# VH-VL binders against q96il0, part 185

Target 1, 167 residues: q96il0
Amino acid sequence: APERGAERRDTAPSGVSRFCPPRKSCHDWIGPPDKYSNLRPVHFYIPENESPLEQKLRKLRQETQEWNQQFWANQNLTFSKEKEEFIHSRLKTKGLGLRTESGQKATLNAEEMADFYKEFLSKNFQKHMYYNRDWYKRNFAITFFMGKVALERIWNKLKQKQKKRSN
Short names: E, the ipSAE of ESMFold2; O, the ipSAE of OpenDDE; V2, 0.75 times the mean of E and O plus 0.25 times the DockQ between their complexes.

## First folded at step 6 (VH-VL)

Design rc8 (framework fv_ebronucimab; at its last look DockQ between E and O 0.03; V2 from the best seeds 0.00; counts 0 for: pae E 11.4 > 2, placed apart)
Fold by ESMFold2, look of step 6:
Structure rc8 (fold): chain C 167 residues (1-167), chain A 120 residues (1-120), chain B 111 residues (1-111)
Amino acid sequence: as target 1 above (167 residues)
Amino acid sequence: EVQLVESGGGLVQPGRSLRLSCAASGFTFSEYAMNWVRQAPGKGLEWVSYISGWSGDTEYADSVQGRFTISRDNGKNSLYLQMNSLRAEDTALYFCAKGTEYSRYGFDYWGQGTMVTVSS
Amino acid sequence: QSELTQPRSVSGSPGQSVTISCTGTSSDVGGYKYVSWYQQHPGKAPKLLISRVSNRPSGVPDRFSGSKSGNTASLTISGLQAEDEADYYCSSYTSKSTYVVFGTGTDVTVL
């Protein structure tokens, strides 16, 4: 198809099935979305001259990524399980089988599925509130240390300039 | 330089409790995730629990969820595992393991372990 | 709790190379996931050999190397020595759940 033809011009060569980070990268690298969390992971570079502050910032970013990946992977798993259970329960109540005559999974109409989405959001509301709180805490800490690293780098440049003038 | 020393293991009857301790030294304890990993006699390694350094978040293997509680005291550089409702299946050598900069993906230092035996 | 699949045992003569596989899924070994390898001698604690698929920590000999392709990670021991006789475990983090998983373990024998 013409649509697929345009997309194919920009895609990787045939036989390449997954994104792989560079083995010798000197920069952070952003990978494709994780299958379970649906979030793009960062592959962090550890520079040879990393300061203690730079190390702490990197660790905060890594821990935050792991926490975020875990939260959404768990939420996606819970969503999938509860969706299937909801569909199964409603089909059973209607006296219907779990599969159609063709062997495909039976499903519910849009109105019935809207009930599921409302129930899921309500049931998980507090969990998402705690996630948001922790997200803000983690991002505040990361931003704070980004500022400290920036100041450290500026100070080192100023100190080096003063040393050069004195020599 | 880095040292992890477990203690608190012993022989106990099923249904009883034990508390394991791990004394840490040679690194800034509060900045690293800590783990418990166990190994039943003649068997492989099994991850038991995790506690982050930054946030204090905890995770547990399904086999111990609700029975075991991991905790840390950063003031004492100590990691703990409270083991309640012990079962024969919990019999193992319990290792304290320090996380790396990727707190969940590698354990760069291990203690020698403390043996827990649960039998009648 | 899931496990990563390793061969039960491998063997080699001194000076030869052996390779230990660690097979999982896209949720634990595949994609961006990092794999680590541990060596354990009888009666001793595990020792980290390889982190982040192929990184050797300080003090680990060059003869240990790691790689990954698809859902399989590999540890290669080149120039096998008598002291390499031990059990070897891989590990990873699974995104299906919040668990760290270990491989089933491989007994390396030096003939």
Scores: ipSAE 0.000, ipTM 0.540, lowest interface PAE 11.4, mean pLDDT 80
Fold by OpenDDE, look of step 6:
Structure rc8 (fold): chain C 167 residues (1-167), chain A 120 residues (1-120), chain B 111 residues (1-111)
Amino acid sequence: as target 1 above (167 residues)
Amino acid sequence: EVQLVESGGGLVQPGRSLRLSCAASGFTFSEYAMNWVRQAPGKGLEWVSYISGWSGDTEYADSVQGRFTISRDNGKNSLYLQMNSLRAEDTALYFCAKGTEYSRYGFDYWGQGTMVTVSS
Amino acid sequence: QSELTQPRSVSGSPGQSVTISCTGTSSDVGGYKYVSWYQQHPGKAPKLLISRVSNRPSGVPDRFSGSKSGNTASLTISGLQAEDEADYYCSSYTSKSTYVVFGTGTDVTVL
């Protein structure tokens, strides 16, 4: 009985970008585009004296990045799968094989593919609306914490200047 | 085939807690929004809570806000509803409802429901 | 109180057409594209009939159709059959909240 190879469902790995910044880096690093999401991951620098507020901001940015990576990775996989299914279905309906006489993968013309894109966009419209809503919520929160961190840094600089004037 | 199976319902006293579960199968659970909808005996449908498949964001009806908590375990294909501070008005058949991949507001699959009765 | 109002009951003879209205208190039903309709038989779970105002899922008979005009969405059942006797619910969301709201429900009786 031939062992039915377990079709490894390519679950989009929770792909912690294998990009490791240099150990001595004191700044954020931008990695190459992820192969699934096509988004460039950011490796956030962790200061030795990170304040609780800075830590909260960093964590929020990291979580938001992971959320974006997962969304777009899954969206791109869905798109690719549906596109392939569409092409196969249309070729079959036309009585055409999946391969040309030259052995190349059979494709549809641009006009036929336009129907796919219109349908795909229509189906995904609401999904994109939810994404946009959540994206704005997260980014507003990030911006808010960025403002707080900026104020904290200003305050700390002023306190240090006062202490230097008193000595 | 898509299947949703609710469990955890029962008789409870007011002020007590109950946890509902929904076991999902037949689809990629992590890609879909999930909802709880309830129906009091002889009444209409009432939306209770939502959880995103993508962001994990949650929303609640005003009637359950601060008392109920929706959660999911994508590794177990399971949806949960933690219900605290239960009231007589929470007596209902609770349905697990699957959102479409592209729509939050259309539920294409429903479980058979689990009955929650809150009585003194 | 539900923000979506439906008639309490609608009746028709076999083979007739019946229409169920779903009216929002705001411009939400008319302004948004995401009205759904559900059929519920006694003691059964709801079944999706129509999504996105007029989209019919696979397996739903073509005698079910959805439309909207202004603040009112409508479900039309053409060629009414005995099996269509059930409760029907519309669903949408409001402009004030992204929460899901259900209509008050309509009991459809086949005479």
Scores: ipSAE 0.009, ipTM 0.555, lowest interface PAE 8.7, mean pLDDT 85
ESMFold2 (binder alone), look of step 6: mean pLDDT 90; pTM 0.931

Design rc9 (framework fv_ebronucimab; at its last look DockQ between E and O 0.01; V2 from the best seeds 0.00; counts 0 for: pae E 18.6 > 2, placed apart)
Fold by OpenDDE, look of step 6:
Structure rc9 (fold): chain C 167 residues (1-167), chain A 120 residues (1-120), chain B 111 residues (1-111)
Amino acid sequence: as target 1 above (167 residues)
Amino acid sequence: EVQLVESGGGLVQPGRSLRLSCAASGFTFSEYAMNWVRQAPGKGLEWVSYISGDSGDTSYADSVQGRFTISRDNGKNSLYLQMNSLRAEDTALYFCAKGTEFGRYGFDYWGQGTMVTVSS
Amino acid sequence: QSELTQPRSVSGSPGQSVTISCTGTSSDVGGYKYVSWYQQHPGKAPKLLISRVSNRPSGVPDRFSGSKSGNTASLTISGLQAEDEADYYCSSYTSKSTYVVFGTGTDVTVL
């Protein structure tokens, strides 16, 4: 049985955004759009006295960001690849060259490209539905932990005020 | 490997009809334009007909216009040439020719041909 | 039908270079942007040598080259070999880009 050559899944390189915020920053930083995902990465600030709940929130936000980055990087690569394949296939089917007489890359018209977009969206519909579901699930979890952190901060402020009144 | 195999040639009387077939293999048939080219005995090459990969575009030489019909079945990887109202001048070896990866500009693969003889 | 004009025959000795011209004479064939060349041995199917004036497919020896100047395309065979004895045809599209035309053919003999 000839070994079916493992299709090298062109995994989007884990392009760690080389954006490093200033070391003295006391807030979250938003980086430039990632070249693969086109999403702006957020660098989360780590407080010196981070509570376990704050840490959990930060980690959840970071994991969600990484998940988003990876999803869109892969989706964009897949889209670009399939788009190019579609254009080439369609040009050949029409008996047209891959290059114009001027040497430029031949393109399809807007109507033909509309067909590609419809097909692509149809093909990836389930994938997008799962993404949306998971996106909401993750964001609800983040929001829930944000609420908990807010309550914890209020409680700590109240305790400090009571201690100052007793001294 | 790309292979083109013509069939359906033979001896026919003037005014009769004949259908040629070309079986294609070794490439994605629907992505390429296909052509028929003929060569009369001891003569040069003559282009006969063109069809696009999606069958949306066809063309014919003036000598066969209105008499010949090119068609394809992409599901069967087959090219056809329906020849009606055959004439003595249609006597030739008929080649199936594949369009290049650059579209209709040239024929990168040819079959061995099928002989059509139109005689009384 | 508009024909591309080729010399009837070209001859050369082994190791020499020979050139075959292909000239459009009809107004319908004016401005050949895409010229192809084919080699045909007796009793064989044609083989593509050159596409798009100068593009050489894989498997075609580098001794075959194509060029174009004005309305004349040329096929040059450098280092002529005995196996190069064959008929050669140029081909192009008409100005309407719907019809394919072939040249009259050139018989190449190796002396």
Scores: ipSAE 0.022, ipTM 0.610, lowest interface PAE 5.2, mean pLDDT 87
Fold by ESMFold2, look of step 6:
Structure rc9 (fold): chain C 167 residues (1-167), chain A 120 residues (1-120), chain B 111 residues (1-111)
Amino acid sequence: as target 1 above (167 residues)
Amino acid sequence: EVQLVESGGGLVQPGRSLRLSCAASGFTFSEYAMNWVRQAPGKGLEWVSYISGDSGDTSYADSVQGRFTISRDNGKNSLYLQMNSLRAEDTALYFCAKGTEFGRYGFDYWGQGTMVTVSS
Amino acid sequence: QSELTQPRSVSGSPGQSVTISCTGTSSDVGGYKYVSWYQQHPGKAPKLLISRVSNRPSGVPDRFSGSKSGNTASLTISGLQAEDEADYYCSSYTSKSTYVVFGTGTDVTVL
């Protein structure tokens, strides 16, 4: 019977590379916007001899991206749902049908919709404040680990120089 | 130290209403999303409803939309589920579940559940 | 409403490794969505085993590990013990709505 390789694969587009020779560098790259969150995913460079500290940093960045993607996908969906509910409620209050004579969804004019936008922004203000706090906490942690990786690389260079002298 | 204690379950006839409560302790209740999850006898887990820490975001499974209402009282550290127009298929053990610090996804603490039986 | 697909049952002898799959779509398991795993012993409440795809909460043995590839998440028990006999559920959310979804559940039997 036919079998396809079932190995788990990154969802990233084709630009990700796992090989980077010493004299050339590879870089993270940014993919197209996610359909639901509208955020552009970062596709991280993964060196073949990644240290444990380097792996920790990469996983922290990936985890933060996952958290961020989920937050904005959820917020975008909530916006769409609440917009439709607002339109339906206001049409019902005015005694109007939910569809026009042509069968298309009825809508509200821009002045009427302004009430929705004001209400939505006010309702979600604190949620976005907590999101921003957590976003800064995560980015501070990422910056801290970037510093630790830089120090590790300096120490590895010093270790190599000491080894050459002992030979 | 985190504790969740459900109450308010019982035997009711179809079409009747029940209100479930969940008393929370051991954490800052207002900072965490809360959920109701149910399990019919011999069946799997089914998510029922979600409410954010500030009560600003609620959501419901399609099977209960329009019949159930989730609410919370952060001053009393209490979560509620108002269940109206109960049906036989709502028969289940209802769990109160706490969300993690990373939003509403992932339930790190669960109560022992309160049984709701809807039968004629 | 929608359910994530898991095998109905998995069995193994003590010390073996078993893997439970959790298959969804790009709208719930795929991409950058969080997946969590729960263990439920008979008559007990579920317990969180894995959060955020691969994170083990404090107190969860290191023989439990999680991963995700494409639209499939996996839970692996690398040294099966008698106390691991239980039901296991995955969970995620759908990007199309704000709903949380559970997997169909997997009964793990230790032979």
Scores: ipSAE 0.000, ipTM 0.463, lowest interface PAE 18.6, mean pLDDT 79
ESMFold2 (binder alone), look of step 6: mean pLDDT 90; pTM 0.932

Design rd1 (framework fv_ebrasodebart; at its last look DockQ between E and O 0.02; V2 from the best seeds 0.00; counts 0 for: pae E 7.1 > 2, placed apart)
Fold by OpenDDE, look of step 6:
Structure rd1 (fold): chain C 167 residues (1-167), chain A 120 residues (1-120), chain B 108 residues (1-108)
Amino acid sequence: as target 1 above (167 residues)
Amino acid sequence: QIQLVQSGAEVKKPGASVKVSCKASGYTFTRYGISWVRQAPGQGLEWMGWISPYSGNTNYAQKLQGRVTMTTDTSTSTAYMELRSLRSDDTAVYYCARDTQFLPSGMDVWGQGTLVTVSS
Amino acid sequence: QAVLTQPPSVSVSPGQTASITCSGDKLGSKYAYWYQQKPGQSPVLVMYQDTRRPSGIPERFSASNSGNTATLTISGTQAMDEADYYCQAWDHSTGHYVFGGGTKLTVL
């Protein structure tokens, strides 16, 4: 029985990485690359005594990760879809079969594909510009909060040392 | 301006053949496929087939295999659709349409349509 | 052969938003095209590649694709928008075009 190739349902990924770290983990875990975004998800550790500032940092990191996952998942899907449709449309227009005589999927040459890539990049240029802008903005915010958390930790350690010296 | 101009209305008897023409202008004829779509009175759009003016290759709807022939004349930028063994249920408006080349496959320009009436 | 399913009719009041759906098993992997057809006229392309609008088509026309369903949306529907609407996809496996059954939009 010919194995019916599982048509990959390009269902828009409900982008929640199913990666579950061990329950007793005390550090951040990096999962395997997501099948849609190709980005490795990070599972952020939640300390028992998480400060409000640490929580805010963690949430910001999580939100940024989710945003990034969704962006690339959608972008990769769009790219794949448009690429395939471009190839098929080009083959159709040329009156070429979708498969070679050997049964292989017909493809376009590198020159013909160059036109696709140029067009794709041109069409998505603004989207990529906005992405880059927002990426930098988010990472700057994360870095800023990382600095605040670091200062808070230093301050808390100093207070603890003072209290131990006074007793 | 990109335009497809079709031949005039036809009245045919059952068993006869009809040949509809579609003259293209305003673009490079060989760069775009031509599709044929028909619409019976009060019905939806039915795709019939497409032809590549570049290669002459065709693809026909399974329902019309053996009865339909699509051809092109690149010298006149004209596409032709011949339907043979006409039946009463072939009564429809027949449209030629330009297939997109570099965009995913759709039809961006349509002819005005040709009414073909099959009556006894 | 891929089948595209549309509601046979949609009614909307002037100024309201009309939504026409097109569902097909493989539509998620294919671009949807939308055509408007007024009585006695040829079909006109109103949306292509799921979400793209041709020049000359009003901004009130938009389209989306989610999963196996494409949706044509007409915001602020006008009387002039009364027409039949057809979705279309190209089946790359067969090289065939597939049309939906069409949706009659009535503006009440």
Scores: ipSAE 0.021, ipTM 0.619, lowest interface PAE 5.4, mean pLDDT 86
Fold by ESMFold2, look of step 6:
Structure rd1 (fold): chain C 167 residues (1-167), chain A 120 residues (1-120), chain B 108 residues (1-108)
Amino acid sequence: as target 1 above (167 residues)
Amino acid sequence: QIQLVQSGAEVKKPGASVKVSCKASGYTFTRYGISWVRQAPGQGLEWMGWISPYSGNTNYAQKLQGRVTMTTDTSTSTAYMELRSLRSDDTAVYYCARDTQFLPSGMDVWGQGTLVTVSS
Amino acid sequence: QAVLTQPPSVSVSPGQTASITCSGDKLGSKYAYWYQQKPGQSPVLVMYQDTRRPSGIPERFSASNSGNTATLTISGTQAMDEADYYCQAWDHSTGHYVFGGGTKLTVL
């Protein structure tokens, strides 16, 4: 599974590159990591002369970011909640308190925590498999539309050059 | 259960100010923005502005620029909207609503509304 | 500032399909949202981001947004769908939301 969805989107395969079409005044901006997803949000700029194809690409990128943000925010919250519940349940079974004498949260040793990690991975295996499938589908679609936008721009440039030559 | 609970109805004189509170529960307060919307009797919805509890950034409707202040208190998960220099045409039900901070997902959770009546 | 125009009313017979339009300059470049409001109640989000439906909203609600027009469509309209409907858009040039004037849907 990719470490982060935004990190996966930023990686370009050989011969294919990300596109940020020229926009007057402004560009997309990358913000700080979201507290809950740990992903950096992109603030998408909408130019005045956005083509219908550019509009579809931008909306697809926005929707993919929202999907990725929601997935990791939910996974991080689920992980934190289930981890704390597992620790509390095992401490209670051992007759121990939730806090040490120093006031720090009581923990389990590495062998005990290994049971949690194994159970969590097993429970969420199918969910992460579907995430990986959907991640590839979305990134392929984005790359495809980026290519179409690039071709649209090339054809518009050629039409302008052809018009100039005939004038 | 995600919920926004607003302060009670208010009656004000022209020229006074009003501060409506909106207490959030059931979700991470700093994860979402808060919009304020008002509705005069028998009229449609009017968006007043938006605030991010995360950053404190605000964006106010042009009509209300200079008269409205939106704030949050993250320690109590409460948003506030203050409208100053009240006029009789500010009589309305004032709603708070949850929104996202980055890509607007719409106002998916609404408060119960606060009636503010401005009369002499 | 942006203006969203809705018809003031739409009438439909039970079981028929209702369509409520929302017109605005280059509305398709923005995200469109739809809210239902019944008398004495807070608004309820029924469609968001042009075509998406929140959980709990019946599948008979659908929407589209392209060009200058967004449309809310209610198939198999029921008496309980009688309400005021508002479209909303986010205008990137101002960073503001704007509501349409509202459409009263009457089921008779």
Scores: ipSAE 0.025, ipTM 0.617, lowest interface PAE 7.1, mean pLDDT 81
ESMFold2 (binder alone), look of step 6: mean pLDDT 90; pTM 0.923

Design rd2 (framework fv_ebrasodebart; at its last look DockQ between E and O 0.02; V2 from the best seeds 0.00; counts 0 for: pae E 14.9 > 2, placed apart)
Fold by ESMFold2, look of step 6:
Structure rd2 (fold): chain C 167 residues (1-167), chain A 120 residues (1-120), chain B 108 residues (1-108)
Amino acid sequence: as target 1 above (167 residues)
Amino acid sequence: QIQLVQSGAEVKKPGASVKVSCKASGYTFTRYGISWVRQAPGQGLEWMGWISPYSGNTNYAQKLQGRVTMTTDTSTSTAYMELRSLRSDDTAVYYCARDTQYLPSGMDVWGQGTLVTVSS
Amino acid sequence: QAVLTQPPSVSVSPGQTASITCSGDKLGDKYAYWYQQKPGQSPVLVMYQDTRRPSGIPERFSASNSGNTATLTISGTQAMDEADYYCQAWDHSTGHYVFGGGTKLTVL
C-alpha cells in the first residue's frame, strides 16, 4: 500500500543502491522500488513553516512508510531464504546437485514450486491478516489527520483574509 | 548518547586487506545508513561509500569499486568496511558516519576514526 | 564529475564575520552540507540541506546555496571556531557524495 504524495521521477545511475532525487524539490518525491521491499519510498518534503499539526501528519506518514517498508523487506527476505532452502531440500531428495553442469543454480519446475508457495502462504496467513488490519488502521488515521490539516489551512486563509480587510 | 565506536589502529603491508568495524549505540541501527569516509595524513575528506543496514544495499565510490566491501550485522549493530589490495596511498584515518537513508540530512554522527597504515 | 572548490584558507579577526565559499557547477540545484574539523578530531556537521542548522550548533553559524556557490557564514567569530571546514554535495550523475578540498579558518 503506497503512500500518497507529489511525484517527480528520476532514474538513479546504474549500480547506485541509495535513492536520491536529482534536484531538491518543494514537493514529496517518490523513488524507485526498494530492492528488498519492492515498495517505492516517499521522500517527504519539510516546509520552512510547518505547523505542529502538519508535523504530526508528516511523522505519521513517515512511521507508516517505515513500518510498511520493513514488513515487506522482512517478508521478501524470509520468502527468498525459505524458497532457496525448499529448493535445496527437494533437490537433495532427488539426488541432484545444487547447480547444473553449466554452473547455473538448479531450480524446480512450476508445479513443484507451487507446493512452496502454498506452504509459505499457509504459514504466514495470521501475520498477513494482522498486517492488513494494521494497514487499514494506519491509513484511516492518516486520512483523519489529513482532514484536520486541511481545516487548519482553511482557517489560516480566513485569518489572513480578515487581516487584509482590517489593514 | 548516540555513538559510533570504531576498531583500533591497524598496520598492514601492501597487498593485504583490512576490515574496520563500527559499533553503533543509542539509536535504531536499521533506520540510518552508514557512510565511510577516509582522510590521508594532511589531506581532505574522501567519501568511500554507503550501506543501508535495513536493506543491505551498498553504494561505493567509483575509485574504490572492486576493492571495497561494506557489510552490517544488525544483531550487534555493527557496520564493517573491508578494503583489499592495500597500497601505500591507502594510508589514512577511516571514519564511519551515520547517514540519512531517506531524507538527506548529511552525516550527523561520526566515529572516532581508525588509522590504517600501509607500509613495507 | 562534480568538483567542489574552496579557498585553501580564510583569516579573520575575533568578532568579525568569516565567509567560506564552496563553488561547483549548478551547486544551487543540489543540497549542500558543511563540516567542521578541529585538529585531531572527527568532523562535525554544522550545516545541512543548504541552510539548516543541527541542534547544538551556535546561531552564529549560517549558510546559503544558490547558483554555483554555497557559503558558510560565521558571525562574531571566536577563537574556538578555528578549524578546517569542508563543504559537501550530492552528485546525482554518479550517485556519490563529493567533498570540497577544505578551508582552514584562522582566527588572528
Scores: ipSAE 0.000, ipTM 0.477, lowest interface PAE 14.9, mean pLDDT 79
Fold by OpenDDE, look of step 6:
Structure rd2 (fold): chain C 167 residues (1-167), chain A 120 residues (1-120), chain B 108 residues (1-108)
Amino acid sequence: as target 1 above (167 residues)
Amino acid sequence: QIQLVQSGAEVKKPGASVKVSCKASGYTFTRYGISWVRQAPGQGLEWMGWISPYSGNTNYAQKLQGRVTMTTDTSTSTAYMELRSLRSDDTAVYYCARDTQYLPSGMDVWGQGTLVTVSS
Amino acid sequence: QAVLTQPPSVSVSPGQTASITCSGDKLGDKYAYWYQQKPGQSPVLVMYQDTRRPSGIPERFSASNSGNTATLTISGTQAMDEADYYCQAWDHSTGHYVFGGGTKLTVL
């Protein structure tokens, strides 16, 4: 009985990068660009003695990454769909076929495509503004927690030095 | 208001032709395509083809190729669909719909439908 | 030619959520459109470009499109929502519209 090849259900891009770093990694790993978002995923290292503050930072970074991956995956898909629909609608309006006489996919010229880009950007302007706002908010929060973690590490090092001097 | 008004019901014999009209109003006729869709009694929607009033370009469903002709009159903002060599299985309600050629796309406005009955 | 497959019927109780699926090869890479048709009436566009709702369509109507399946969702289904629903997509290879077979939604 021929093994029915498991149709890889192209599951909707669950924002979980399938990138698996080596198990013994002691640092963050950067994966290849995601096929949907074109963003390089980061696998965050989990220290054995992770503090609650370090854990909070790591989770915030992970959530922000997932948010970014989902946003760009959706944006790229929307862009691709609209671009294709625009091309086809314009060709249809012009009375042109979807394929050239040579069998190639018919395309619009750069000038006609410029109108698409302008329109797309205009339509998505508010969405991009909200994205940018939220991106800054998230990154400021991450930076703030990075600072707290740095201070915590300094404090812990100082306490260890004091304890060694007292013994 | 955007409206598509179709011609009245038709009764035809097998082998005859029918021509259904669709008058558009409330928008610039040449900026949108017209699609034709039919529905046999108790059946689903079947796309027949589309026409661009601007270019006159048409695309027909493969099943109807050679039997269907779509035309437009820009002076009257009217689309026409002619179906030739009628058969009993061509008995259906025929709809014209505005086919948006610009984003957003789709069939956003429909005519009221025209019943075409093919009977011996 | 692209084929869109819908369940022939879906039943839902008033106030419950109805889900109508439309399956097709790589449908997630295309825009899906949805039409409502009541008996003796013309089809009405209820969703366009996967998730967009035309003016005049209630907010209880929503849709998604992912992978090979588009889904029309009606939250808080009402008796007035009883109708036939058709999905539609554009076949980029042929320049044809393709309809699903339609789904009869019954509100029990």
Scores: ipSAE 0.030, ipTM 0.683, lowest interface PAE 4.9, mean pLDDT 87
ESMFold2 (binder alone), look of step 6: mean pLDDT 91; pTM 0.933

